# VH-VL binders against C2 domain-containing protein 3 (C2CD3), part 29

Target 1, 169 residues: C2 domain-containing protein 3 (C2CD3), of Homo sapiens (Human) (q4ac94r1171to1339)
Amino acid sequence: SSGLLDVGLRYRRSPRTAEGVLAARTVSISVQIIRACGLQAAAKALAEREPALQFSATVGVNASVTTHLSFLPQGEQRRTHPVACSFCPEFSHHVEFTCNLVTQHCSGEACFLAELLEFAEVIFAVYHENTKSASDIISIESCKEYLLGVVKVPTKELLIKRSGITGWY
Short names: E, the ipSAE of ESMFold2; O, the ipSAE of OpenDDE; V2, 0.75 times the mean of E and O plus 0.25 times the DockQ between their complexes.

## First folded at step 17 (VH-VL; framework fv_levilimab)

Design Y1 (from W4 with light chain L100Q; at its last look DockQ between E and O 0.55; V2 from the best seeds 0.00; counts 0 for: pae E 2.2 > 2)
Fold by OpenDDE, look of step 17:
Structure Y1 (fold): chain C 169 residues (1-169), chain A 123 residues (1-123), chain B 111 residues (1-111)
Amino acid sequence: as target 1 above (169 residues)
Amino acid sequence: QVQLVQSGGGLVQPGGSLRLSCAASGFIFSRYWMSWVRQAPGKGLEWVSGIYSAGSTHYGDSVKGRFTISRDNAKNTVYLQLNSLRAEDTAMYYCARQPYKSETSLGNAFDIWGQGTLVTVSS
Amino acid sequence: DIQLTQSPSSVSVSVGERVTIDCKSSQSVLYSGNTYLNWYQQKPGQAPQLLIYAASTRESGVPDRFSGSGSGTDFTLTISSLQAEDAAVYYCQQSYDTPQTFGQGTKLEIK
């Protein structure tokens, strides 16, 4: 995998009622997926093993990004729309994840979001969807996505930085 | 047709190893969380391992350090490497997919299952 | 780990009767408006089949007589009018967190 992903993470307090038994309020973690660059190297590397990607590795990939917070249920994963035929796709995607300030452990102990964020991470995965597969509406079986790279951003800085976390990863 | 086809398994002695495979077809494999669930003879279901499309892996406590889940999205296949096998690992092993959250699905249930592969660990 | 406890462990019911199976979670499986609790049916010699997801949504192809209800930590699978082909083991399962866990199962027999 190769390339960089420009992202932003912000911590927002929300007066929403918490869903958890021990939580009274929720907060939101705002994730911005701005753009990626340098995806050609990753595509070329894949093309060495997948001849079907040789063309895309030359002209551009169809990129999308998945986002997951490590401490949230797996079903809470989000995905951007694909950006076609680019090694430097601009996504301009925004998503908010609702988080309980206090969660309940199976032991009955309370856990603050701050404790989770100290050791948590936001996981981004960049995928390429093959154009040949995308055009094949008749057979979904032929549709394939290829992982170009993974970015993991620790969330601990959200605890101290009011402006959030921004940058290339 | 959406399906998962499993292969591998069989009889092995304690301490031995096996590799299970699960080939997916009829859907975009990379957009699903893949898991292995096992069922000992006459017993209930036990989640064994899961893997995100991005490669993050999770394991049940009973198999941590011994089993390794992996996936090849290019081949639409998920694998389970079973090492240091024990008698208590004897079970029917199922692969199953979990969709991600979408407009049409919450993306949290095992909606498609493989046919199962029997693993028998015995002296 | 989240523990799921089903009740009863087994039940025998006549065709046409109403059946309820309960599933209790050791902690809430509700998050951001989504309930991560699913129900499966497993017949002898077969892989499990999804019946209900998100606590109350019926999977495509599942008969209307099957329904799921509940929230938070208490869930129920209901078969409004039992049919002979419904003889099976039923499992609840949480997909809230890893490790994902199943209930111990409920064996449903037909009288």
Scores: ipSAE 0.392, ipTM 0.834, lowest interface PAE 1.3, mean pLDDT 90
Fold by ESMFold2, look of step 17:
Structure Y1 (fold): chain C 169 residues (1-169), chain A 123 residues (1-123), chain B 111 residues (1-111)
Amino acid sequence: as target 1 above (169 residues)
Amino acid sequence: QVQLVQSGGGLVQPGGSLRLSCAASGFIFSRYWMSWVRQAPGKGLEWVSGIYSAGSTHYGDSVKGRFTISRDNAKNTVYLQLNSLRAEDTAMYYCARQPYKSETSLGNAFDIWGQGTLVTVSS
Amino acid sequence: DIQLTQSPSSVSVSVGERVTIDCKSSQSVLYSGNTYLNWYQQKPGQAPQLLIYAASTRESGVPDRFSGSGSGTDFTLTISSLQAEDAAVYYCQQSYDTPQTFGQGTKLEIK
């Protein structure tokens, strides 16, 4: 397994409701997708099974990253723009996920954000986009993206680390 | 042309197994989530399983532990392995795709469906 | 699990008339301005077809007599001038959480 993703996670709470104003009880989970490196090894490993990846594995991949917070709707995933022809792309991408401090379900269960964060993950998926000329853009064979790797960062440390989580994964 | 073509259904005895296949064409298969939805004769629709972001898999309560969804992006195919089949699993099984591109804030509805594959569990 | 309850379970109405079908969710299916509630039509002997997504947006090729509305937990599908070909079963569905779920269906018959 090779390739690294430099990310940061931050927790930002809204102030508690002041007297005389109704404010949402929400927080933001800030996700930064800064850069990646070492993608050539991942691309070469995949190219052993995917011949269409052979050229990109030698010259550079068109990398993009999706991100999703595991307890939010899957449709809330976000994606960076692709960075062309690189094994060490710089994304500089920032996403915020708004979360309620408490969620009340019809079953009667109250679910506090801290309980969700204990077992939750931010999931990053790194893709290569296979791009070609427009000569036959409707062909499914020529219009593919390839999963280079998946990074899962547990959110439980946000409960402890006041400054958030950052680093290479 | 965007289409999903299903295969692998049939008659099976209780306790038996089947593997359903759904072959995609006309779109970038790896960009979509894939799900299976079933409909017992004369009944409503029931979501059975889905395969989502980064290959994560999810199951309805009635099939968890017995059914396994998988996908092969090289073959543009999604599979549903049905194990330990019961009479109540008799249904028409549909595969369906969901867009997951969130940059436009679109909902993720089942916009394309396969033709359906009948599974009958009977002795 | 998020339960969706449709009403009525069946309805019989004449061509040209208006019908509404309601769908109530046991929990909100709204996140940050995005509503994860969809509507499908299933004609006899056919696979379901998408009509409305995100509560109120028509899928391409769906006639403008179909409209969706609602917020949070309460949703409505309206057919403003029924045609004979609209005879079908209609389902609401949520894509907010897994397991994804459907309403029990509403059978629409044209007199």
Scores: ipSAE 0.513, ipTM 0.801, lowest interface PAE 2.2, mean pLDDT 83
ESMFold2 (binder alone), look of step 17: mean pLDDT 91; pTM 0.942

Design Y2 (from W4 with light chain L100R; at its last look DockQ between E and O 0.60; V2 from the best seeds 0.00; counts 0 for: pae O 2.7 > 2)
Fold by ESMFold2, look of step 17:
Structure Y2 (fold): chain C 169 residues (1-169), chain A 123 residues (1-123), chain B 111 residues (1-111)
Amino acid sequence: as target 1 above (169 residues)
Amino acid sequence: QVQLVQSGGGLVQPGGSLRLSCAASGFIFSRYWMSWVRQAPGKGLEWVSGIYSAGSTHYGDSVKGRFTISRDNAKNTVYLQLNSLRAEDTAMYYCARQPYKSETSLGNAFDIWGQGTLVTVSS
Amino acid sequence: DIQLTQSPSSVSVSVGERVTIDCKSSQSVLYSGNTYLNWYQQKPGQAPQLLIYAASTRESGVPDRFSGSGSGTDFTLTISSLQAEDAAVYYCQQSYDTPRTFGQGTKLEIK
């Protein structure tokens, strides 16, 4: 159909470290980006307005996925390596976002991680990187990436489910 | 060489519109976030808008609902559409890039700036 | 929104002297070893130029006399031996959250 992304989310307490007291104030949100499928439909739709995608929409895209947690700085987004020439890539990529259990506001009000997770989401963006032709190697500007789709997974179920959240989105 | 070249400024009446353009060269444009930062005459810097993760767009409170940022990766260009302009929007407008895919992304600083384009809003 | 407050607003000092400029953030701008605080220099009639990123790392080509320090909420830009060319306005800036924000600026004049 429109394309799907197979992901998993887990809430994990940080393991004990040399700074054991500090580790008690942090947890980890584990994000797995397992695979995607159905990317041909997305590629064909973009190729209708972007001729550079015509070949890739027929034979396979060079897919990569970015991920970030909505209440963390955008600069903390993570990215898979690309999987070449596929409409159903297997990423098998794992990332962890360290989060403070309590975040201080400038007004003095504490904000607990559970309160943030209630309304937060993990945002995934699937890109294609169009490869350069041999005749195009001299121009750095010819290497383009194209957004194939965006997936947003709410985090509130992490507050309830021990095994986390997994599935196709 | 790496550069951002701006155009599209000028004199406009209150309530009018302008579109600012910022053309990039010397780097892979699609792999960078882009922002607009403005500076009223004799005043400090104010971040106006940015286009970031998953193509998300963000705006400062003073321009939200009136300005629209967009980018065309095929043309290596970022745009700022300025609508419903007011005298307080009079400023030098800069475009700036932010690295986000490498170790140089620490701090997410504005590492390359355009030359600026002046927007004057007056009766 | 994260507010950045610089002090002093203006300073006039002689060549060869040491200057410090402070920047106070209303919230921490640190995440997992990445400090989202940056410093810019703007000379008259020019666009701002990146000076220090991630609180303490000098941008390529920036002289050693410029240094940044601090963490969390309290930051300092230090110029250890002023040169005449350092007359400019200096801004701190955070990229931890949107909207991105700047300090109000510190005008540095050379006597």
Scores: ipSAE 0.546, ipTM 0.822, lowest interface PAE 2.0, mean pLDDT 84
Fold by OpenDDE, look of step 17:
Structure Y2 (fold): chain C 169 residues (1-169), chain A 123 residues (1-123), chain B 111 residues (1-111)
Amino acid sequence: as target 1 above (169 residues)
Amino acid sequence: QVQLVQSGGGLVQPGGSLRLSCAASGFIFSRYWMSWVRQAPGKGLEWVSGIYSAGSTHYGDSVKGRFTISRDNAKNTVYLQLNSLRAEDTAMYYCARQPYKSETSLGNAFDIWGQGTLVTVSS
Amino acid sequence: DIQLTQSPSSVSVSVGERVTIDCKSSQSVLYSGNTYLNWYQQKPGQAPQLLIYAASTRESGVPDRFSGSGSGTDFTLTISSLQAEDAAVYYCQQSYDTPRTFGQGTKLEIK
């Protein structure tokens, strides 16, 4: 798979109301999913194996992006709305992930967010939803999504750059 | 109808291999984390492996290096390749789906399960 | 790994009685207001069935007599009025982190 994803990551101190003992010690990581480009190559590659995608590989894909922080529970994953029929979709999507400043390690020791961010990454996955499947209201079984690509952005720079991380990946 | 239908399994000698399949229907397969959970005879449940839609895989320590989970979203199927099988791998193997977080659900539970496939490792 | 310990391991109760099963986690399974703790019921010869997710939310189709409570590291499954069909093994499970882990199970028998 090939293509580029334009994203922005920001570290924000956002005190949240008391959701628990650690609620007062949280920050927010803001993720912006701006746009993607070059998705046709990935679509064409998929179309070689899936004839049903030949049309989409020619005219445009229905793209959505999932976002996950590697150190957060898997249930915290977010997903954009799909952008229809484009190889260069504009998402303009914003999501914030609440992060504890201090978390409990499996060993029982306290682990600081900074330590996690040093080795963590934000994982983006770009999917195509088949238009024929999307229009099939009668049978959800016919709905299929295809992975176009995955982008992983290290979070270590968030420790240094107050302005955040931006760019094409 | 939402369902998971399993196939594969059977009797195998120690050191042998098996491949389990779990076919999904009635839902958008790619939007779910898929897992394998096993249960030895008369024992509790043990999570074996999981795979995200994006392909990230995770394994229990007892099966790392021996088992491989994979998925084919085009076929709505998740697989578990069991290599270097041991007697202690004898169990009923279940596939299960876990939805992602949504407005209506936290998406952190195995809400649909397959019927199970028995794997017996014996000399 | 997050360890889950259930208590009791087994219990025998009469129809109509209240039953409580506890589950303790080795660490908190709470994050950002979400509790990643689930309960399952497994009847003999069947696959497990989801009862409760997010500590206290009943899965669709689950009778009202089943309820979940707790937070952080201490959780409880309650059956307010035990029915004969509730004889089963019950498991708590965390989805906070990988590996996913289950409690050892609680066998509920009907007197």
Scores: ipSAE 0.102, ipTM 0.749, lowest interface PAE 2.7, mean pLDDT 88
ESMFold2 (binder alone), look of step 17: mean pLDDT 91; pTM 0.945

Design Y3 (from W4 with heavy chain G50S; at its last look DockQ between E and O 0.03; V2 from the best seeds 0.00; counts 0 for: pae E 7.1 > 2, placed apart)
Fold by OpenDDE, look of step 17:
Structure Y3 (fold): chain C 169 residues (1-169), chain A 123 residues (1-123), chain B 111 residues (1-111)
Amino acid sequence: as target 1 above (169 residues)
Amino acid sequence: QVQLVQSGGGLVQPGGSLRLSCAASGFIFSRYWMSWVRQAPGKGLEWVSSIYSAGSTHYGDSVKGRFTISRDNAKNTVYLQLNSLRAEDTAMYYCARQPYKSETSLGNAFDIWGQGTLVTVSS
Amino acid sequence: DIQLTQSPSSVSVSVGERVTIDCKSSQSVLYSGNTYLNWYQQKPGQAPQLLIYAASTRESGVPDRFSGSGSGTDFTLTISSLQAEDAAVYYCQQSYDTPLTFGQGTKLEIK
C-alpha cells in the first residue's frame, strides 16, 4: 500500500490557558489530519481482489481516517468526515485527546504520561467507503469499508519538540 | 440567564436505546466542557461522560462502549446516546457545565446543572 | 481512581447549630498550587448546586454560613449556623484527574 498522510501532533500541558481541562492533571494531545495523497495505488491494489472497487480505483475513493492513541481505549478512536471521490482528499480535521498526566497501574504504581508517550504511537487508518454498494440493498457486503492503509506515528518526539510533530507519513 | 434545559429520557426495556439532549443558553457554549452526571434512585452522584468542543471525550468505566457523548456547538446542545441499556443505568441524568478557569483554578467544578432527565430501564 | 469518603453519612442537627462534614480523598488533589475539591448541595427533588470550589471558595450566591476548608486529602464543609433550608444531601467531588468522582454523600436533616 502506497500513499501519504499529512498530519500534525501537538502536546499541550496542563494547565491549559485557552481551552481548559476536564481535570487538573489532564493534558491534551492535539491531532490534525490535513490531507492524504497517493491513494489510487492502494485502491488499485484492493481492486484486484475486490471488483466492486474497480470504478473507485479509477475515479476516486471516498476516504475517511480513523485516529487512535495506542495507550487509550478503542472507544476513544475518532474518525474524520468522509471526503468523496478523491485520491488526494483534504480533511482539515482537528481532534484532541485528553489524557491524565499520571495514571495508576493495577499494581498501584503511578505511570506518567511521558512514560507512555515514549513508547506510544498514533495510529491512523485510511478507509474507503463504497457508496455504490450502499445503494445495493441486496448485498451486506456492499456496505463494507475497505482499509487503504495504516500510518503509525511515534509520540516520543512530543516530549521534546514544543512545536509538535508535523509531516507526511 | 445561564441555564441548561434537558429533554429526552423515559422508560425503555433492557437492551434498548435513548438519546438525551441538553440545550444551553446564556453563555458561550463552545468554551465549556459539558458533562453528564447520573444519580440512581436513592443513590449518590456518578460522573458519566464529558466532552469539549475540540472533540475530547471521557467516559466512566461503567458506560464505556455503550454511551456516546456528542455536542453541536451551533445548536448549543450536548447529547448523550445511551445504547445497550441495563437496569443499573436507571437514574436521573443531569447535564452540567464545567467552566474553564485559569490557573487560579475554580477547581473545574460543575457550576450549572440541568433540571435532570429520568431514564428508567425495566422489563 | 480517586475515592472520596464523606463522614458522617447522615446527621441530624438543630437550627442554629454548627455542622461539619468531612471528605477524605484517597490521594492528594492539590495540583500546581490549586486544590481541586468541590462541594455540592442537593435538596430533595432538585439538581445538585455548587457550593464551594477549590476547597474553600464560595460560589456566587452561596450564603456566608457555608465555608470550605482543608488541604491535600482532608477537607471539611462547615455550616456555621444551620438553617431550615439547609436540609439536603451534600457531596464532595474531585476534579484532580479522571474519572471525576464524588463522595457518597452526607444527608443533613433538621431536628
Scores: ipSAE 0.210, ipTM 0.729, lowest interface PAE 1.5, mean pLDDT 89
Fold by ESMFold2, look of step 17:
Structure Y3 (fold): chain C 169 residues (1-169), chain A 123 residues (1-123), chain B 111 residues (1-111)
Amino acid sequence: as target 1 above (169 residues)
Amino acid sequence: QVQLVQSGGGLVQPGGSLRLSCAASGFIFSRYWMSWVRQAPGKGLEWVSSIYSAGSTHYGDSVKGRFTISRDNAKNTVYLQLNSLRAEDTAMYYCARQPYKSETSLGNAFDIWGQGTLVTVSS
Amino acid sequence: DIQLTQSPSSVSVSVGERVTIDCKSSQSVLYSGNTYLNWYQQKPGQAPQLLIYAASTRESGVPDRFSGSGSGTDFTLTISSLQAEDAAVYYCQQSYDTPLTFGQGTKLEIK
C-alpha cells in the first residue's frame, strides 16, 4: 500500500430543512478529512520519473486533499489547505456538500438522493504542491501539483448508518 | 391489495444451494427496499440481507460471501441465492418490504411481510 | 452492533389487564428528530406484522389499545385492556444502523 487517509462521512439535514415537508428540498453530506499517513512510498515512486520531487520524497510532501461527490459537477469539488513537509499530515478539515433531495437524471428522469447514494462515491485525491522553482528546468515548478493517490469511499452505507462512516482508507 | 408471495425452499444437504423467490403485487415495487429476515425453529428474528431501490446490496455477517440478494423490477420479484448451506441456516425465511423515502424517514420498518419459506439443511 | 434487550422474556396476564414490554437499546437510535425503533407482533404459525413504527406511531389497522413510548435508548410497548387475540410474541427492532437487529422477543400468554 502507498498511504492511508483517515476520513469521516455523515448525512446531515440542513438547518433550513427543519420544518415543512415539501419546502425541505436540500440535505448536506458532511465530510471530514482528518489526516493521512504513509505518503512517502507514493512520493518516492513519483520521484523516479520526476527529479524535481526527489527532495520532497526524502524530507516530506506539501499535501492537500481534494474532495468530490461523484454525482455532483466537478466544479463543486473542495480542497484543503496544504500541510507542509510531512508524510503524515494532519488536516482536521470539514467540507459540506449541499444536495437536492430530488434531482434530474441525464436522461430526464427524476431521481431521489437516496437512489444516487446507492452507487455514489466520495472521491479524495491527495496532491503534493511543489513550492520551489528549479532554474535548470524549463517547466514552471512553482505552479505544479503532483497526484500522490486517490481514495474512493462508497456512500451506500449512509442510507442506514445514521452514526456515519469513519475510518482509514 | 399489497402482498408478497414467496416460493422456493425445501430440504438440502450441507454445502448445497437453493434459490428463494418473493413476488410482489399491489405497489410500485421499484420504489421500495426489499429485505430477507429469517427465524430458526423456536428462535427469534435475524436480518439476513437487503436490496435497495436502485439495486445496491447489504448482508449480515453470518451470510456475507455465501448468500446473494437480487431483484428483477420488470417481474416485481426479489431473490435470495443461498450457497454453501450449513445446518445453522435452517430457518423460516421471510421477505419483507421496507419503505424508505427521503421525505418520510419514519422508522424504516418492515411494513409488509411474505408468508415465509422453510429451508432445512440436514444430512 | 446495536443490541436490543427486551424484558420480560415472557408474561402471563388475564384478559382486560394492562401489559408493558420494555426494550433497551445498547446505544441511541434517535437521529435528527426521528426514532428508528419499531415493534412487531407474531402470532403462532404466522409471519410477523408491524405494530408500531418510529417508537410511538401506530400502523394502520392496529387497535388503539397498543401504544409505544420512549426515545433514545429506552422504549416501552403498552397493551391496555388485553384481548385474547393479543397472545403472541412481540419483538422490538432497530433500523438505525446495520446490521439491523431485533430484540429476543417477549411471549405474551393469556392466563
Scores: ipSAE 0.029, ipTM 0.636, lowest interface PAE 7.1, mean pLDDT 82
ESMFold2 (binder alone), look of step 17: mean pLDDT 91; pTM 0.944

Design Y4 (from W4 with light chain L100H; at its last read DockQ between E and O 0.51; V2 from the best seeds 0.54)
Fold by OpenDDE, look of step 18:
Structure Y4 (fold): chain C 169 residues (1-169), chain A 123 residues (1-123), chain B 111 residues (1-111)
Amino acid sequence: as target 1 above (169 residues)
Amino acid sequence: QVQLVQSGGGLVQPGGSLRLSCAASGFIFSRYWMSWVRQAPGKGLEWVSGIYSAGSTHYGDSVKGRFTISRDNAKNTVYLQLNSLRAEDTAMYYCARQPYKSETSLGNAFDIWGQGTLVTVSS
Amino acid sequence: DIQLTQSPSSVSVSVGERVTIDCKSSQSVLYSGNTYLNWYQQKPGQAPQLLIYAASTRESGVPDRFSGSGSGTDFTLTISSLQAEDAAVYYCQQSYDTPHTFGQGTKLEIK
């Protein structure tokens, strides 16, 4: 896909408040999903094999973005609200992922978050929701959703850059 | 009706290949992770592979480098390519869907299963 | 990998009796208030079916005689009053981390 996604990732240490043992052992990874552009090319490509997308490929897509940290349970995935009828949607969405500094993720042994982040990635997926299918009152499950593109951002730079990772991907 | 329908199993010689398919209907396929779980005759369940909605893949250690999971969201289908098959790969293979928290509270449980397809590796 | 160990491996119980199956995890399957532990029932010749998810939430359509409990690393599936149709193999499973491992299974037979 020829589209781009503007995102920001930031590593934030939770302030050690004396009262919360849990707070002292967690950090937050802040994810900002700012905007996307160039989604028409992706939509047109899909429309070649999905006639139902021909209209959306012309007028605009209903875009939403999922975010997943590779070292977290899959169920912790987040999704933006959809932005209707745009090839350059502005999401301005902010998500905080709470992460333990020490976890047993590494095969029963204590694993530091830094070690996880060295090999981890943030996975963004941009989807289009077909409005025609959304009007199906009968079941939300009957709606069709189409993957427009995927962005994977390695988290290793979060260990080095205090300013985080920002830019178009 | 929400369902998963499988195909592609059969008898194959050691070192051979098979491709399994699992066709989904009745739900928004792209919003679910899909997994393959297998069960050797008379044995327990073993997770084989999973693929995220976005396409990231994971494999059990026993099949890494030999099996490939993929999906076609346009066709609402998940696939499992089985290469370099061994006798110990003989099993009933199930596909199953997994929801995520933002849509449901099922905690990535396998809430819908295919009917299974038998793979037999024998000389 | 997260290992799940079930106990017992097999049990024979009469109709109407209470049955408990335990599942122990090698590590915690709790994250951000969510427990990623599930229970499945598999009857002979059939695909597995989800019974309990998130340790204690019963799947839709599952009889209320089935319940799940536990936290951290220790979990229990309970059948309050066993019925003849409950003869099956039961599996716990974690979805906290890949590989999504299963317990070895518990075969429940009716006396």
Scores: ipSAE 0.573, ipTM 0.877, lowest interface PAE 0.9, mean pLDDT 91
Fold by ESMFold2, fold request of step 21:
Structure Y4 (fold): chain C 169 residues (1-169), chain A 123 residues (1-123), chain B 111 residues (1-111)
Amino acid sequence: as target 1 above (169 residues)
Amino acid sequence: QVQLVQSGGGLVQPGGSLRLSCAASGFIFSRYWMSWVRQAPGKGLEWVSGIYSAGSTHYGDSVKGRFTISRDNAKNTVYLQLNSLRAEDTAMYYCARQPYKSETSLGNAFDIWGQGTLVTVSS
Amino acid sequence: DIQLTQSPSSVSVSVGERVTIDCKSSQSVLYSGNTYLNWYQQKPGQAPQLLIYAASTRESGVPDRFSGSGSGTDFTLTISSLQAEDAAVYYCQQSYDTPHTFGQGTKLEIK
């Protein structure tokens, strides 16, 4: 069904290093975070239990999106800059995750990137961040963020489609 | 003052349940990952569960299917629901925060710990 | 799961001596220049406290006699010029992948 985010995923060979030598065993997973929609409904649903969200649910949210790849450390997540006061923000944000084609473990077993991508996901989280005012500059509660929605996109199709995948989720 | 204050421990019989609570103050709770780490008497530290970006929850193998982590950002509190308790779950349980948005977030270390809550599972 | 193996399991040394504790990871905890390995100190009857994060960065308030080094899979905590208050159990811990595992600990005793 209809989702919150318009995103794209693409598989690319890594370019040459700064020394002009290809990292022959690495690839790049490109993630595009294009835009979102449906944020008013999400904001209104949260405002029923989060009074601080009631104004933003009426006029627009300050949206940002995080993204990470399920088999990489969650600390490597990336985040868009917020787009203020909108229910249909445009992000036009691009992220690249460098991945090794083969990962060796101390146990001696190898893990191929294709095996990881078969079951992996790119996870997107959409947040609202409160707008600060001059009178609120001293309050740490004025910087709260609120999770509006989560989108998970399987990476399995990257094994098949060189052109990648794109669409609303 | 940044702190984590824990409650909810005690003595239970095998197969019983407890709910541990960890209340945060002095920081913006919603902007941190939260984890539970336990330590059986005389033993080392064992990561038990964590709640991360996008609300994702993860569990150690020894507690999967029996324990549930949750958080209530309005109350600045993280919970660990302990079900189907076994004798080997007897431990001191710590909550800890993990920064992920600042320079001190490098390594995603447990930078602030609660005081610990003892759970004893015995007949 | 990523396993962390510490050595030695226990060490007894005198004040003023140098102590080295090793931590070996079953797989790399390095991604894109970021190292997801941390060190903690736990004194008797207390919660653990962060000493070193990201392999080599001291947490605020940690004395400069504590240092961390290594990358990838092999890591070392060094205590130069040991003090009596350093008697504790030391743990390495990784946040690269869940479960965010700990090493088994190294007990440091003062002779």
Scores: ipSAE 0.616, ipTM 0.835, lowest interface PAE 1.5, mean pLDDT 85
ESMFold2, look of step 17: ipSAE 0.587; ipTM 0.828
ESMFold2 (binder alone), look of step 17: mean pLDDT 91; pTM 0.937
OpenDDE, look of step 17: ipSAE 0.483; ipTM 0.855
ESMFold2, look of step 18: ipSAE 0.575; ipTM 0.828
ESMFold2 (binder alone), look of step 18: mean pLDDT 91; pTM 0.938
ESMFold2, fold request of step 21: ipSAE 0.146, 0.570; ipTM 0.677, 0.825
ESMFold2 (binder alone), fold request of step 21: mean pLDDT 90, 91, 90; pTM 0.935, 0.938, 0.932
OpenDDE, fold request of step 21: ipSAE 0.499, 0.330, 0.378; ipTM 0.850, 0.807, 0.825
ESMFold2, last read: ipSAE 0.577, 0.499, 0.597; ipTM 0.828, 0.812, 0.828
ESMFold2 (binder alone), last read: mean pLDDT 91, 90, 91; pTM 0.939, 0.932, 0.944
OpenDDE, last read: ipSAE 0.516, 0.485, 0.299; ipTM 0.851, 0.851, 0.801

